# Designs tried in a protein design chat: VH-VL binders against DnaJ homolog subfamily C member 27-A (dnajc27-a). Part 37

Target 1, 260 residues: DnaJ homolog subfamily C member 27-A (dnajc27-a), of Xenopus laevis (African clawed frog) (q7zyf1)
Amino acid sequence: ALRIKVISMGNAEVGKSCIIKRYCEKRFVPKYQATIGIDYGVTKVHIKDREIKVNIFDMAGHPFFYEVRNEFYKDTQGVILVYDVGHKETFESLDGWLAEMKQELGPQGNIDNIVFAVCANKIDSTKHRSVDESEGRLWSESKGFLYFETSAQSGEGINEMFQAFYSAIVDLCDNGGKRPVSAINIGFTKEQADSIRRIRNCKDSWDMLGVKPGATRDEVNKAYRKLAVLLHPDKCMAPGSEDAFKAVVNARTALLKNIK
Short names: E, the ipSAE of ESMFold2; O, the ipSAE of OpenDDE; V2, 0.75 times the mean of E and O plus 0.25 times the DockQ between their complexes.

## First folded at step 20 (VH-VL; framework fv_faricimab_arm2)

Design y68 (from y64 with heavy chain N59D; at its last look DockQ between E and O 0.85; V2 from the best seeds 0.80)
Fold by ESMFold2, look of step 20:
Structure y68 (fold): chain C 260 residues (1-260), chain A 121 residues (1-121), chain B 108 residues (1-108)
Amino acid sequence: as target 1 above (260 residues)
Amino acid sequence: QVQLVQSGAEVKKPGASVKVSCKASGYSFTNYWMNWVRQAPGQGLEWMGWIYPGESETDYAQKFQGRVTMTRDTSISTAYMELSRLRSDDTAVYYCAKLIAVAGTWYFDLWGQGTMVTVSS
Amino acid sequence: SYVLTQPPSVSVAPGQTARITCGGNNIGSRSVHWYQQKPGQAPVLVVYKDSYRPKGIPERFSGSNSGNTATLTISRVEAGDEADYYCQVWDRKSDHYVFGGGTKLTVL
């Protein structure tokens, strides 16, 4: 039987434990108390005609437990990385969580060959969403991570996440601990992702096209064409590309209307 | 014994280059980003860039792109910052600073003592 | 090019509470770190991730962050707290680190 190690990561109170417990139900056998900041369990799953034994480390996200967490990163096959869609700080923290893991694994850790499943978790359905799906999905998929919308309240998306997560881990193990080439193909480039992110955060139409206020009609059209080619739906499969493309079109129209 | 020890003060003429060293001890040098931050007399802190010593990966602030080079020698746990084509407004104290990532964020938990670089005719 | 705004100075009487602000657009969605710099010395971390203290920093140092303002609070201020204080964030747009302009705390 294949044995794997998975950990949870993310800020305190984003629903990591709820996600794990909802999936595992009666199959999760806790062996550690939460007083040390780690809840350890073992479960069995069947994936692709295999029985998989999963060692799950549900790791407390509070800074106080850093000195305990740092001992559990080594030899990990999968990470469940969680944020709360209603709390933008928890999303903004994801890069810092990746940095903590990279720091503790060191340069030999080869973090690119670890399967990440990012869970955009809906902790409280009455709270307005502050991180939209395209933003979270773009961040995740640009790094080669799996992305799922989950609900701690309803359980929605959790089974689908674990099925894809374990399947990706099995594929990694079958490829000698390296990601298969097919799992690396995300359908867009870093340049495309960066442009969409920049366009989402632009202050005005001048900034969106990357031109200075007072630019000529020709300068506006040249900047527009570069972005239009980069983001065209036929060539860019990135999350949010359609909205970014429409925004660029609208920005060009607005600027040209005001240039006589 | 966890410390960052920098090279001594430098006096340079405009157009020259300076290379400041930062020797780390008491921690795993290759695991943590090393940053360079400068402070002109009477001014605030200005981030210049970082190097990840384990992979020699770097990133520089836009202001310094094309003039700064950050390197390291992992055999002696030492980082270097070289600033070329010096100008009088490059006169500052230059600090190295260790970055640490904890619980979804990162900050500078250890600073070198600083290296004064004076640029004058 | 994310901008952090700090008041240039804050004056407080010994034994009173000093509050040093760090303003930024939606800074409450970011983690804010605070450094103390005494004359002729390197900066020293006093608060990280908005409100946590590193080892050796007295409990009278505290922090908060919400909306557009992060605040470093120093209760029962002592003469030894006179220093420049800098806030710092990571700017996701540029992938770079940004410092506030600094605040000089004067006791008396």
Scores: ipSAE 0.673, ipTM 0.849, lowest interface PAE 1.1, mean pLDDT 87
Fold by OpenDDE, look of step 20:
Parts: structure tokens; sequence; C-alpha cells
Structure y68 (fold): chain C 260 residues (1-260), chain A 121 residues (1-121), chain B 108 residues (1-108)
């Protein structure tokens, strides 16, 4: 039987453990070592008519457990990366989590050969969503990660995530531990992704178009045309492209009204 | 002992270049980002950029783009920062600092002793 | 650019509690780190991720972060605590590490 190692990563309270528990109900023998901030479990799953033994290490997100956590990154084949859609800081911390993994594995650790499943968790909390789906998808897909909307509370998206996640790991293993080239085919360019991110985080219409305050009508139009080509719905398949395009159109309109 | 040891003080003329070295010991040099931070006399700390020694990837602050070059020699666990087209306002103590990522955050957990660079006509 | 604002100086008597603030827009949603710098020396990390202490840092040093203000608290201040203190964050927008202007702590 194929044996795989999986870890969970993310801030405290984002629901990592809950996701794992929800999926592993009746199958997971938790050996929680509360003292070390890691919950270890073994489960058997059937993927593509194959039995897979999964060792899952649920790591605490608290800084206190860093010295313990850092030892468990080695030989990882899959990562469940979790953030809370209602707390933007948890999403913003994902890059830091990746950095932690990178520094622990080192340059030889080849993070590119690890399957990542990003879980936008707590979607059941409809009162306040601070991270849009498009933002999460753009971030995840740009890195070649799988992306899922999940609710550990309701169970929504959990089974789908794990099925896809394990399937991808199996494929990885079958491919000699190398990420399949097909997984690298991102349907959008880095430039498109960067533009969308910039537009989302811009302070004003000038910044959105990438022009200096006080730019001329011609400069504004030139900048707009460039972005329009880059983000046009017919040409850009990146998550959030449509909204970004609309924002750019509006920004142009607003600026031109004020430019004599 | 985990430490960063920098090269000695430099005196340069305007328009010249300076190259400061930072030797790391006591940890895996290639696994952690090395940063450079400078401090003008009586002023605060200013981040200049980082290099990831294991891949030689760099990122510079916009202010220093085109003037700063960060390199490394992994065989001797040494990072280098070269600043060109020096100006009087580049007079500062330059620090190398090790960056560590923990639980989704980055901070500088180890600093070199600093290198004073004086730019004077 | 994201800006961190610190008071230029804070004075405290020995044995008292010093509080050094670091202001920033919605800084409470960011992780704040603090460094101590004594004259002629390199900075030393004293608090990371708002409230955690590195090994070797006395329990007298603590941190908090909420809203628009992060605070470094030094209880039972000693003469040896006289130094400049800097807050620091990472700014995602600019992808820069940002330092506050520094606060000189004087022990009277």
Amino acid sequence: as target 1 above (260 residues)
Amino acid sequence: QVQLVQSGAEVKKPGASVKVSCKASGYSFTNYWMNWVRQAPGQGLEWMGWIYPGESETDYAQKFQGRVTMTRDTSISTAYMELSRLRSDDTAVYYCAKLIAVAGTWYFDLWGQGTMVTVSS
Amino acid sequence: SYVLTQPPSVSVAPGQTARITCGGNNIGSRSVHWYQQKPGQAPVLVVYKDSYRPKGIPERFSGSNSGNTATLTISRVEAGDEADYYCQVWDRKSDHYVFGGGTKLTVL
C-alpha cells in the first residue's frame, strides 16, 4: 500500500483540526500530543481503486510550537493550507507559512514536488467575509495549488477537497515524486495576476491605473488601454479579472472627469 | 555559536562603490533569507533588501533598485552587499540580518555587528 | 508606503513600567516585532509576533497589538534597558519591511 505523509499549516483557530476531524470521523485514531502541538493520525483511504495509508500531522499554528513543528516538514508529500475567510490576516499569513516550510526544507526540499490544497475555511460564517473567493483562488492557482471553499462546521467542501488532494498526491507518487507538468499550466500570466492584485489593493484611481497623480489625459488613456488588453474578459481567465477590469474602467472614467 | 560577522569600516568617495561582506556561522546559511538594513547616524533603521542564498534570489527596496547588488558565496557562508554610485547620504552603518519565518510572520532574529560606511569628498 | 509612528522619546524611573507605542493604520491586523538597540550595538529582537519573547529575553518585556497601536511594555525598568526601541512590520503591498522611527527610552 502506498504510504503518504500529509501536514496541515495555517494560523491558530482557522479550523485546521476541525477540517481533519470532520473528514476522518470514525477513521482517524488521534494521537494528540497536546504537549508538542501536533496531532498525529493514520487513516486509510481508497483513491482510484488503490488503498493509501495516510499519515497526517496536524500542526499547531502557534509560534510557541515552532521548534517542534519544524521537524515535521521533512518528507511531506501533501500540505493542507488553511485560512479563515472572515479574517484577512490569516490569508495574508499564508506566504509566511510557506516561507517557514521553505526555510525548514531548504533549497533541496523541492517544495514544487509537494501537493498543496488551500482551504478557504469557515464559509458558513456569512456575516462577514473579508477574503473573496477570487482573491483566494488567484493566490492559490498562481502558485499551482489546489483551492477549496470549506466549512468544517457544516462539512461543505471537505470531502471534495480531500478526494482531489489525495488524488493529486497519488498522481505525484506515480510520477516519481515530480509534479505533473499539467498541473503547472496556469490559465493566466504572472503579469495578469500581478495586475489584478495591484488593482485590488490600490489606494486610488491613479494607483489603480499605474499612473502618477496629475497624469495627463493621454497618459491615463494609455495606461487604461494597456490594462484593458491585459485584463479583458475575453483574454484573461484569471480569478478576479472581471472585477479588476470593471474597476479599471471606472477609474479611468473618474480620472478623465477631473482632468481638463 | 550562531553569529553574523561583517567586514570592517569603509571610507569611500562620492560616485564610488562599496562591497560589504557578512559571514554566517552556526546555522544553515542557504536555508534562511539574508537581509541588509542600514542606519544613518542618529537615524532609524532602513530595510534595503534580501537574498535567499540557497537559490540566489533577491529582492531590493525600490529606493535602492539599480544601485544595490546582493550576492552570496555558499561555500564560505558569506553574503555580500554592493552599493554603487555612493552619495553622502549613503553614510550609514550597514547591517546584515537573518530573517526567520515563524507561524506566518517574518522577523530578524540575528544581526551582524554592523559596518560603518562613510562617504565623503 | 506603510508608515509606523513611534514617539521619539520615553522617560521612566527605575522600577517603573515603560510603554512604547507604535502606531499604524490597522496595525492590529499585522504582526509587530520589536527590537532593542543600545548605543554602538546592533539591534536585538525582544518581542516577535506582537507578544512573544525570544529565548533569553526577560519576562519584563511584553507586547500587545490591537486596533491602530502596538505597544511594547517593559516592566520593572532597569538602567540597562536604556536604548532605542524599534517596531517593525512586513508590508504586503510594497513587499517591504518597515521600521518605526524608533523611541529612545531614558531611565531617569
Scores: ipSAE 0.885, ipTM 0.960, lowest interface PAE 0.4, mean pLDDT 93
ESMFold2 (binder alone), look of step 20: mean pLDDT 91; pTM 0.905

## First folded at step 21 (VH-VL; framework fv_faricimab_arm2)

Design y69 (from y56 with heavy chain S56D; at its last read DockQ between E and O 0.85; V2 from the best seeds 0.82)
Fold by OpenDDE, fold request of step 22:
Structure y69 (fold): chain C 260 residues (1-260), chain A 121 residues (1-121), chain B 108 residues (1-108)
Amino acid sequence: as target 1 above (260 residues)
Amino acid sequence: QVQLVQSGAEVKKPGASVKVSCKASGYSFTNYWMNWVRQAPGQGLEWMGWIYPGEDDTNYAQKFQGRVTMTRDTSISTAYMELSRLRSDDTAVYYCAKLIAVAGTWYFDLWGQGTMVTVSS
Amino acid sequence: SYVLTQPPSVSVAPGQTARITCGGNNIGSRSVHWYQQKPGQAPVLVVYKDSYRPKGIPERFSGSNSGNTATLTISRVEAGDEADYYCQVWDRKSDHYVFGGGTKLTVL
């Protein structure tokens, strides 16, 4: 039987353990090692008419357990990367979590051959959402990661996530431990993604268009045209592209009204 | 012992280039980001950029874009920072610093002893 | 660019508690790290991720971060604590590492 190793990563209290627990209820008996901040479980899953044995290591997100976590990154085939949609800092820390893994695995550890499932968790708290779905998707997909909206509380999205996650790992294994090329092909370019991110984080209309304050009408129009081509809904399938495009249109309009 | 050892002090003329070295020991050089931070006399710390030695990937502060080049020799666990078109205001102590990622954040857990670079006409 | 603001100087008597602040917009949502730098020496990490101490750093050093202010607290200050202290964050937008202007702690 195919055996796979899966770990969880993310800040404390984002609901990593809850997600895993919700899925694994009645599937296995977890063994938590509180002293090392690792919850270990074994489960059998049926994927594509195959039985797979899954070793799940739920890692604590606390810095205190760094020295323990670093020993568990090795030979990992799948990562459940979790953030809380109501706490932007947990999303912003995801790059740091990836970096932790990278530095432990080193150049030879090829993170590209690991399946990542990003869980935008706690979607049940919609009134306090601080990370938009489009932002989460853009970040995840730009890296070739799977993206899921989840609620550990309600169970929403959890089964779907795990099914897709395990399926992807099986595919990886069947491909000799290498990520299939098809999985690398994202529907948008880095430039598009970068533009969307930039626009989303812009402070003013000048910055949004990438022109200096006091730019001429012609400069504004030129900048707009460039972005319009890049972000046009017919050409850009990147998450958040529509909103970015609208923002650019509005920015142009606003600037031109004030430019004599 | 885990340490970063930098090259000696440099005196350069305006318009010249300076290349500072930083030799790492006691840890896997290729696994961690090496950063450069400078400090002008009597001033604060200023981040310049980083290099990931294992992949030769770099990220420079906007202020130094086009003037700074970070390189590495993995065979001798040494990082290099070259700053070109030197100006008087580039006079500073230059530090190499190891970056570590822990629990979703980055900080500098190891520093070189610093290299004084003086730019004078 | 993201900016961190520190007071230029703080003075404290031996045995007392020193508090060094680091201000930034919504800094509480960021992880703040602190460095000690003595004259003629390289910086040394004293607090990471708001409140954690590296090995070898005395328990007298602590940190907190909330709202718009991070604080390094040094209890039972000793003469050897006289140094410059810098706060540092990572700015995701610019992908830059940002330092505060530094605070000179004087032990009276």
Scores: ipSAE 0.909, ipTM 0.969, lowest interface PAE 0.4, mean pLDDT 94
Fold by ESMFold2, fold request of step 22:
Structure y69 (fold): chain C 260 residues (1-260), chain A 121 residues (1-121), chain B 108 residues (1-108)
Amino acid sequence: as target 1 above (260 residues)
Amino acid sequence: QVQLVQSGAEVKKPGASVKVSCKASGYSFTNYWMNWVRQAPGQGLEWMGWIYPGEDDTNYAQKFQGRVTMTRDTSISTAYMELSRLRSDDTAVYYCAKLIAVAGTWYFDLWGQGTMVTVSS
Amino acid sequence: SYVLTQPPSVSVAPGQTARITCGGNNIGSRSVHWYQQKPGQAPVLVVYKDSYRPKGIPERFSGSNSGNTATLTISRVEAGDEADYYCQVWDRKSDHYVFGGGTKLTVL
């Protein structure tokens, strides 16, 4: 039987433990009493006609537990990375969580060969959403990570997440500990993803097209054509590309109204 | 004992270059980003850039792009910052600072003692 | 580029509470770190991630962050707390680190 190590990551109070408990319920057999800041258990699952023994480390996200967490990053096959859609700061923290792991693995650790499942979690369905699905999905998929909308409260997305997560980990293990090329081919380029993020954050139409105020009609059209080719829905499968393309079209129209 | 020890004060003429060293001890040098921050006399802190010693990656503040080069020697756990085409307004104390990533954020948990660089004719 | 605004100075009497503000657009969604710098010395971290203290920093140092304002609070201020205080964030758009302009705390 294949044995794998999985950890949870994310800010305190984003629902990591709730997601794990909801999925594992009676299948999670504690083999070791929890230490301060880490809950350890084992479970068995069947994926692709195989029995997989999963060692799960549910790591507390509070800064106080950093000195405990830093001992558990090595030899990890999968990470469940969680944020709360109702609290934008937990999403803004995801890069810092990746940095904590990279820092503790060091340059010899190959974080690119670890399977990440990003959970956009709905902690409280009565709270307004602060992070759009397309924004979270773009961040995740641009890094080659799996992305799921989850709710520990309703159970939404949890089984789907674990199914895809374990399947991707099995593929990793069958490929000698390296992710298969197909698992890292996300259907859009870094340039496309970066452009979408930039366009989302632009303050005006000049900035959006990357031209100076007072640009000529030719300069505006040249900048527009470059972005349009890059982001056109026929050529760009990135999350949020449709909205970004529409924004670029609208920016061009707005600027050209004021130019001879 | 975890510390950052910087090279001594420098006096330079306009147009010259300066190279400041920062020797790390007591932690795994290649695992953490090293940053450079300067402070002109009577002024605030100004971030210049970072280097990731493990992969030799750099990121420079726009103001210094083209004038600053950050390097390292992993065999002696030492980071370097070189600033070229010096001007009198480059007169400052230059700090190296260790970046640590904790629980979704970054901050400077360890600072060198600072290196005074004076640029005058 | 993201801008952090601090008052240039704050004066308090010994034993009172000092509050040093750091203003920024939606700073409450960011992690704010605070550094103390005494004359001729390197900065020292006193609060990180809005409200946490590193080991060795007295409990009279605390922090908060919400809306457009982060605040460093120093209760029972002592003469030894006289220093410059800087707030700092990471700006995701530029991937740069941004410091506030600094606040000089004067005691007595």
Scores: ipSAE 0.710, ipTM 0.872, lowest interface PAE 1.1, mean pLDDT 88
ESMFold2, look of step 21: ipSAE 0.709; ipTM 0.867
ESMFold2 (binder alone), look of step 21: mean pLDDT 93; pTM 0.931
OpenDDE, look of step 21: ipSAE 0.890; ipTM 0.965
ESMFold2, fold request of step 22: ipSAE 0.699, 0.690; ipTM 0.867, 0.857
ESMFold2 (binder alone), fold request of step 22: mean pLDDT 93, 93, 92; pTM 0.930, 0.930, 0.929
OpenDDE, fold request of step 22: ipSAE 0.908, 0.909; ipTM 0.969, 0.968
ESMFold2, last read: ipSAE 0.686, 0.704, 0.705; ipTM 0.856, 0.859, 0.870
ESMFold2 (binder alone), last read: mean pLDDT 93, 93, 93; pTM 0.932, 0.930, 0.931
OpenDDE, last read: ipSAE 0.909, 0.909, 0.908; ipTM 0.969, 0.969, 0.968

Design y70 (from y56 with light chain R92K Y97W; at its last look DockQ between E and O 0.76; V2 from the best seeds 0.72)
Fold by OpenDDE, look of step 21:
Structure y70 (fold): chain C 260 residues (1-260), chain A 121 residues (1-121), chain B 108 residues (1-108)
Amino acid sequence: as target 1 above (260 residues)
Amino acid sequence: QVQLVQSGAEVKKPGASVKVSCKASGYSFTNYWMNWVRQAPGQGLEWMGWIYPGESDTNYAQKFQGRVTMTRDTSISTAYMELSRLRSDDTAVYYCAKLIAVAGTWYFDLWGQGTMVTVSS
Amino acid sequence: SYVLTQPPSVSVAPGQTARITCGGNNIGSRSVHWYQQKPGQAPVLVVYKDSYRPKGIPERFSGSNSGNTATLTISRVEAGDEADYYCQVWDKKSDHWVFGGGTKLTVL
């Protein structure tokens, strides 16, 4: 039987453990070591008519456990990366989590050969969503990660996530531990992604178009045209591209009204 | 012992260049970002940029773009910061600092002893 | 650019509690780190991620962060605590590390 190692990553209280427990239910024998901040479990799953033995290491997100957690990154084949959609800081911390993994694996550690499932968790509990789906998806997909909306409470998205997650790991294993080329084919460019991110985080219309305040009509139009080509719905498949495009259109309109 | 050891003090004329070295020991040099921070006399800390030694990737503060070059020699676990077109206001202690990622955040857990660079006519 | 604001100086008597503030727009949503710098020395990390202490840092050092203010608290202040203290955050928008202006703690 194929044996795989999976770890969870993310801030404290984002629901990592809850996701795992929700899925594993009776299959997960938690052996939580409070002293080290790791909950270890073994489960058997059937993927593509194959039995897979999964070792799950649910790692605490607390900094205190870093000295222990850093030893568990080795030989990882799958990562469940979790953030809370109601707390933007948890999403913003994801890059830091990846960085932790990277520094522990070293240059020989190829993160590209690890399957990542990003869980936008607690979709049911938040009255105010601080991280849009498109933002989470753009971030995840730009890195070649799987993306899922999940609720550990309701169970929404949990089974789908794990199914896809394990399937991807199996495929990875079958491919000799290398990510399939098909998984690398991102439907959008880094430039597109960066533009969308910029537009989402811009403070004003000048910043949105990437022009200096007081830019001329011609400069505004030039900048608009460039972004329009880049973000046009027919050309850009990146998450959030449509909204970004609309925003750019509106920004241009607003600026031109004020430019004599 | 984990440490960063920097090169000695430098005196330069305006318009010249200075290259400060930072040798790392006690940890995997290529696994951690190396940052440079300077401090003018009696002033606060100012971030200059970082380099990832494993990939030679760099990020410079906008203020120093075009004047600063960060490099590394992995064979000797040494990072370099070169600042060109020196001005009097570049007079400062320059620090290398190791960046560590822990639990979704980054911070400087190790600093060099600093290198005083004096720019005077 | 994102700006961190610190008082230029704080004075406390030995044995008392010192509080050094770091102000920033919505700083509570960011991870704040604190560094101690004694004269002629390099900075030393004393608090990271708002409230955690590195190994070797006394328990007297603590941190909090909420709203628009992060605070470094030093209880039972000793003469050896006299130093400059800097808060720090990463600004994603500018892709820059940002330091506060620093606070000189004087032990009276």
Scores: ipSAE 0.871, ipTM 0.954, lowest interface PAE 0.4, mean pLDDT 93
Fold by ESMFold2, look of step 21:
Structure y70 (fold): chain C 260 residues (1-260), chain A 121 residues (1-121), chain B 108 residues (1-108)
Amino acid sequence: as target 1 above (260 residues)
Amino acid sequence: QVQLVQSGAEVKKPGASVKVSCKASGYSFTNYWMNWVRQAPGQGLEWMGWIYPGESDTNYAQKFQGRVTMTRDTSISTAYMELSRLRSDDTAVYYCAKLIAVAGTWYFDLWGQGTMVTVSS
Amino acid sequence: SYVLTQPPSVSVAPGQTARITCGGNNIGSRSVHWYQQKPGQAPVLVVYKDSYRPKGIPERFSGSNSGNTATLTISRVEAGDEADYYCQVWDKKSDHWVFGGGTKLTVL
């Protein structure tokens, strides 16, 4: 039968273990692995009429455990990448987590052919959300990753995530260890995604349009038209594109009020 | 022994180019980003860019775009930084620095000894 | 582009506590790294990710980061701590590393 290696990834205290424990609830983990920062589980799952044996490594995210973590990246088929929607720092750290894996796998590791499931986890339902769904989904889908909203409190979304995750891993294995064309086609361009993310994180209207303070009316309108075409709802289906388009329109209006 | 060893001091005229080497040993050269940072006499540190030696992927600071080229030779674990059309204000010590990513952040964990480049007419 | 500001100098007596600040707009949402540079030498990492110490750095070195200010704290300052200190962040918007201007610590 097909054997799959899966690891967890993300900052400490984002709920990685909670997600895995709720899914694997009928399998205990040897106690000694908790003292070295690795919890290990083996489970069987049925996907598309096949029995799949899954080795799950729940890896502690603290810097202290780096030397242990780096021994578990090789030969991984799937990654469960988790952040806490209530703590923006855990979302901002995701690129650094990908970088750790890339440096440990090296150029031969082919990280682009690993299935990632990003879990936007709601650890504390009483805390206000700091990362909205469209922001998290845009980041994930622009990289070709699966994206799921999960809840540490209710367990909501967890079974759905694992079913889609394992199905994508099986598809990868059936495609010779390379992602299928459908997993590569995300429905928007990298330029569109980068523009939306930049607009969300900009500091002012000048920055949003990519012009210097003191730009002329013509320079403002030229920058605006480029972004408006790029992000127009008829041409851009990326998560968050509608809000970004509205923000660009408002930025133009605000700047032109003070330029003669 | 994990170390970065840079090439020796250079004296150049304005308009010339300089190519500084940085030889890595004791770690997997292709797996870690290599940064270049310069420091003019009596001044602070200025980041110039990086290269990922495994894929030869580069990222240059805007100030140096069009004048800097970062390359490597993986067979001898050596990174290179070439700065063209030199000016007198390019006089500085040039450092290579290894990047490491740990637990969702990244930083420079190892520096070369520095290479003094003097540009004068 | 993103700007980090540091005081040009700080003077302390031996055995006292030095505090070196690094100011930046909402720097508390960023990971701040600190480097020590002695004359004629390459920089050495002394604090990373705001408050973590690499192996070999004494517990006298500590850091914090909140709001618009990150701080490197050196308790029980020794003569050997006399150096320039730089803060650093990765700026995701520009895809650039940014250094502060540096602070010269003088031990009197």
Scores: ipSAE 0.544, ipTM 0.707, lowest interface PAE 1.2, mean pLDDT 86
ESMFold2 (binder alone), look of step 21: mean pLDDT 94; pTM 0.948

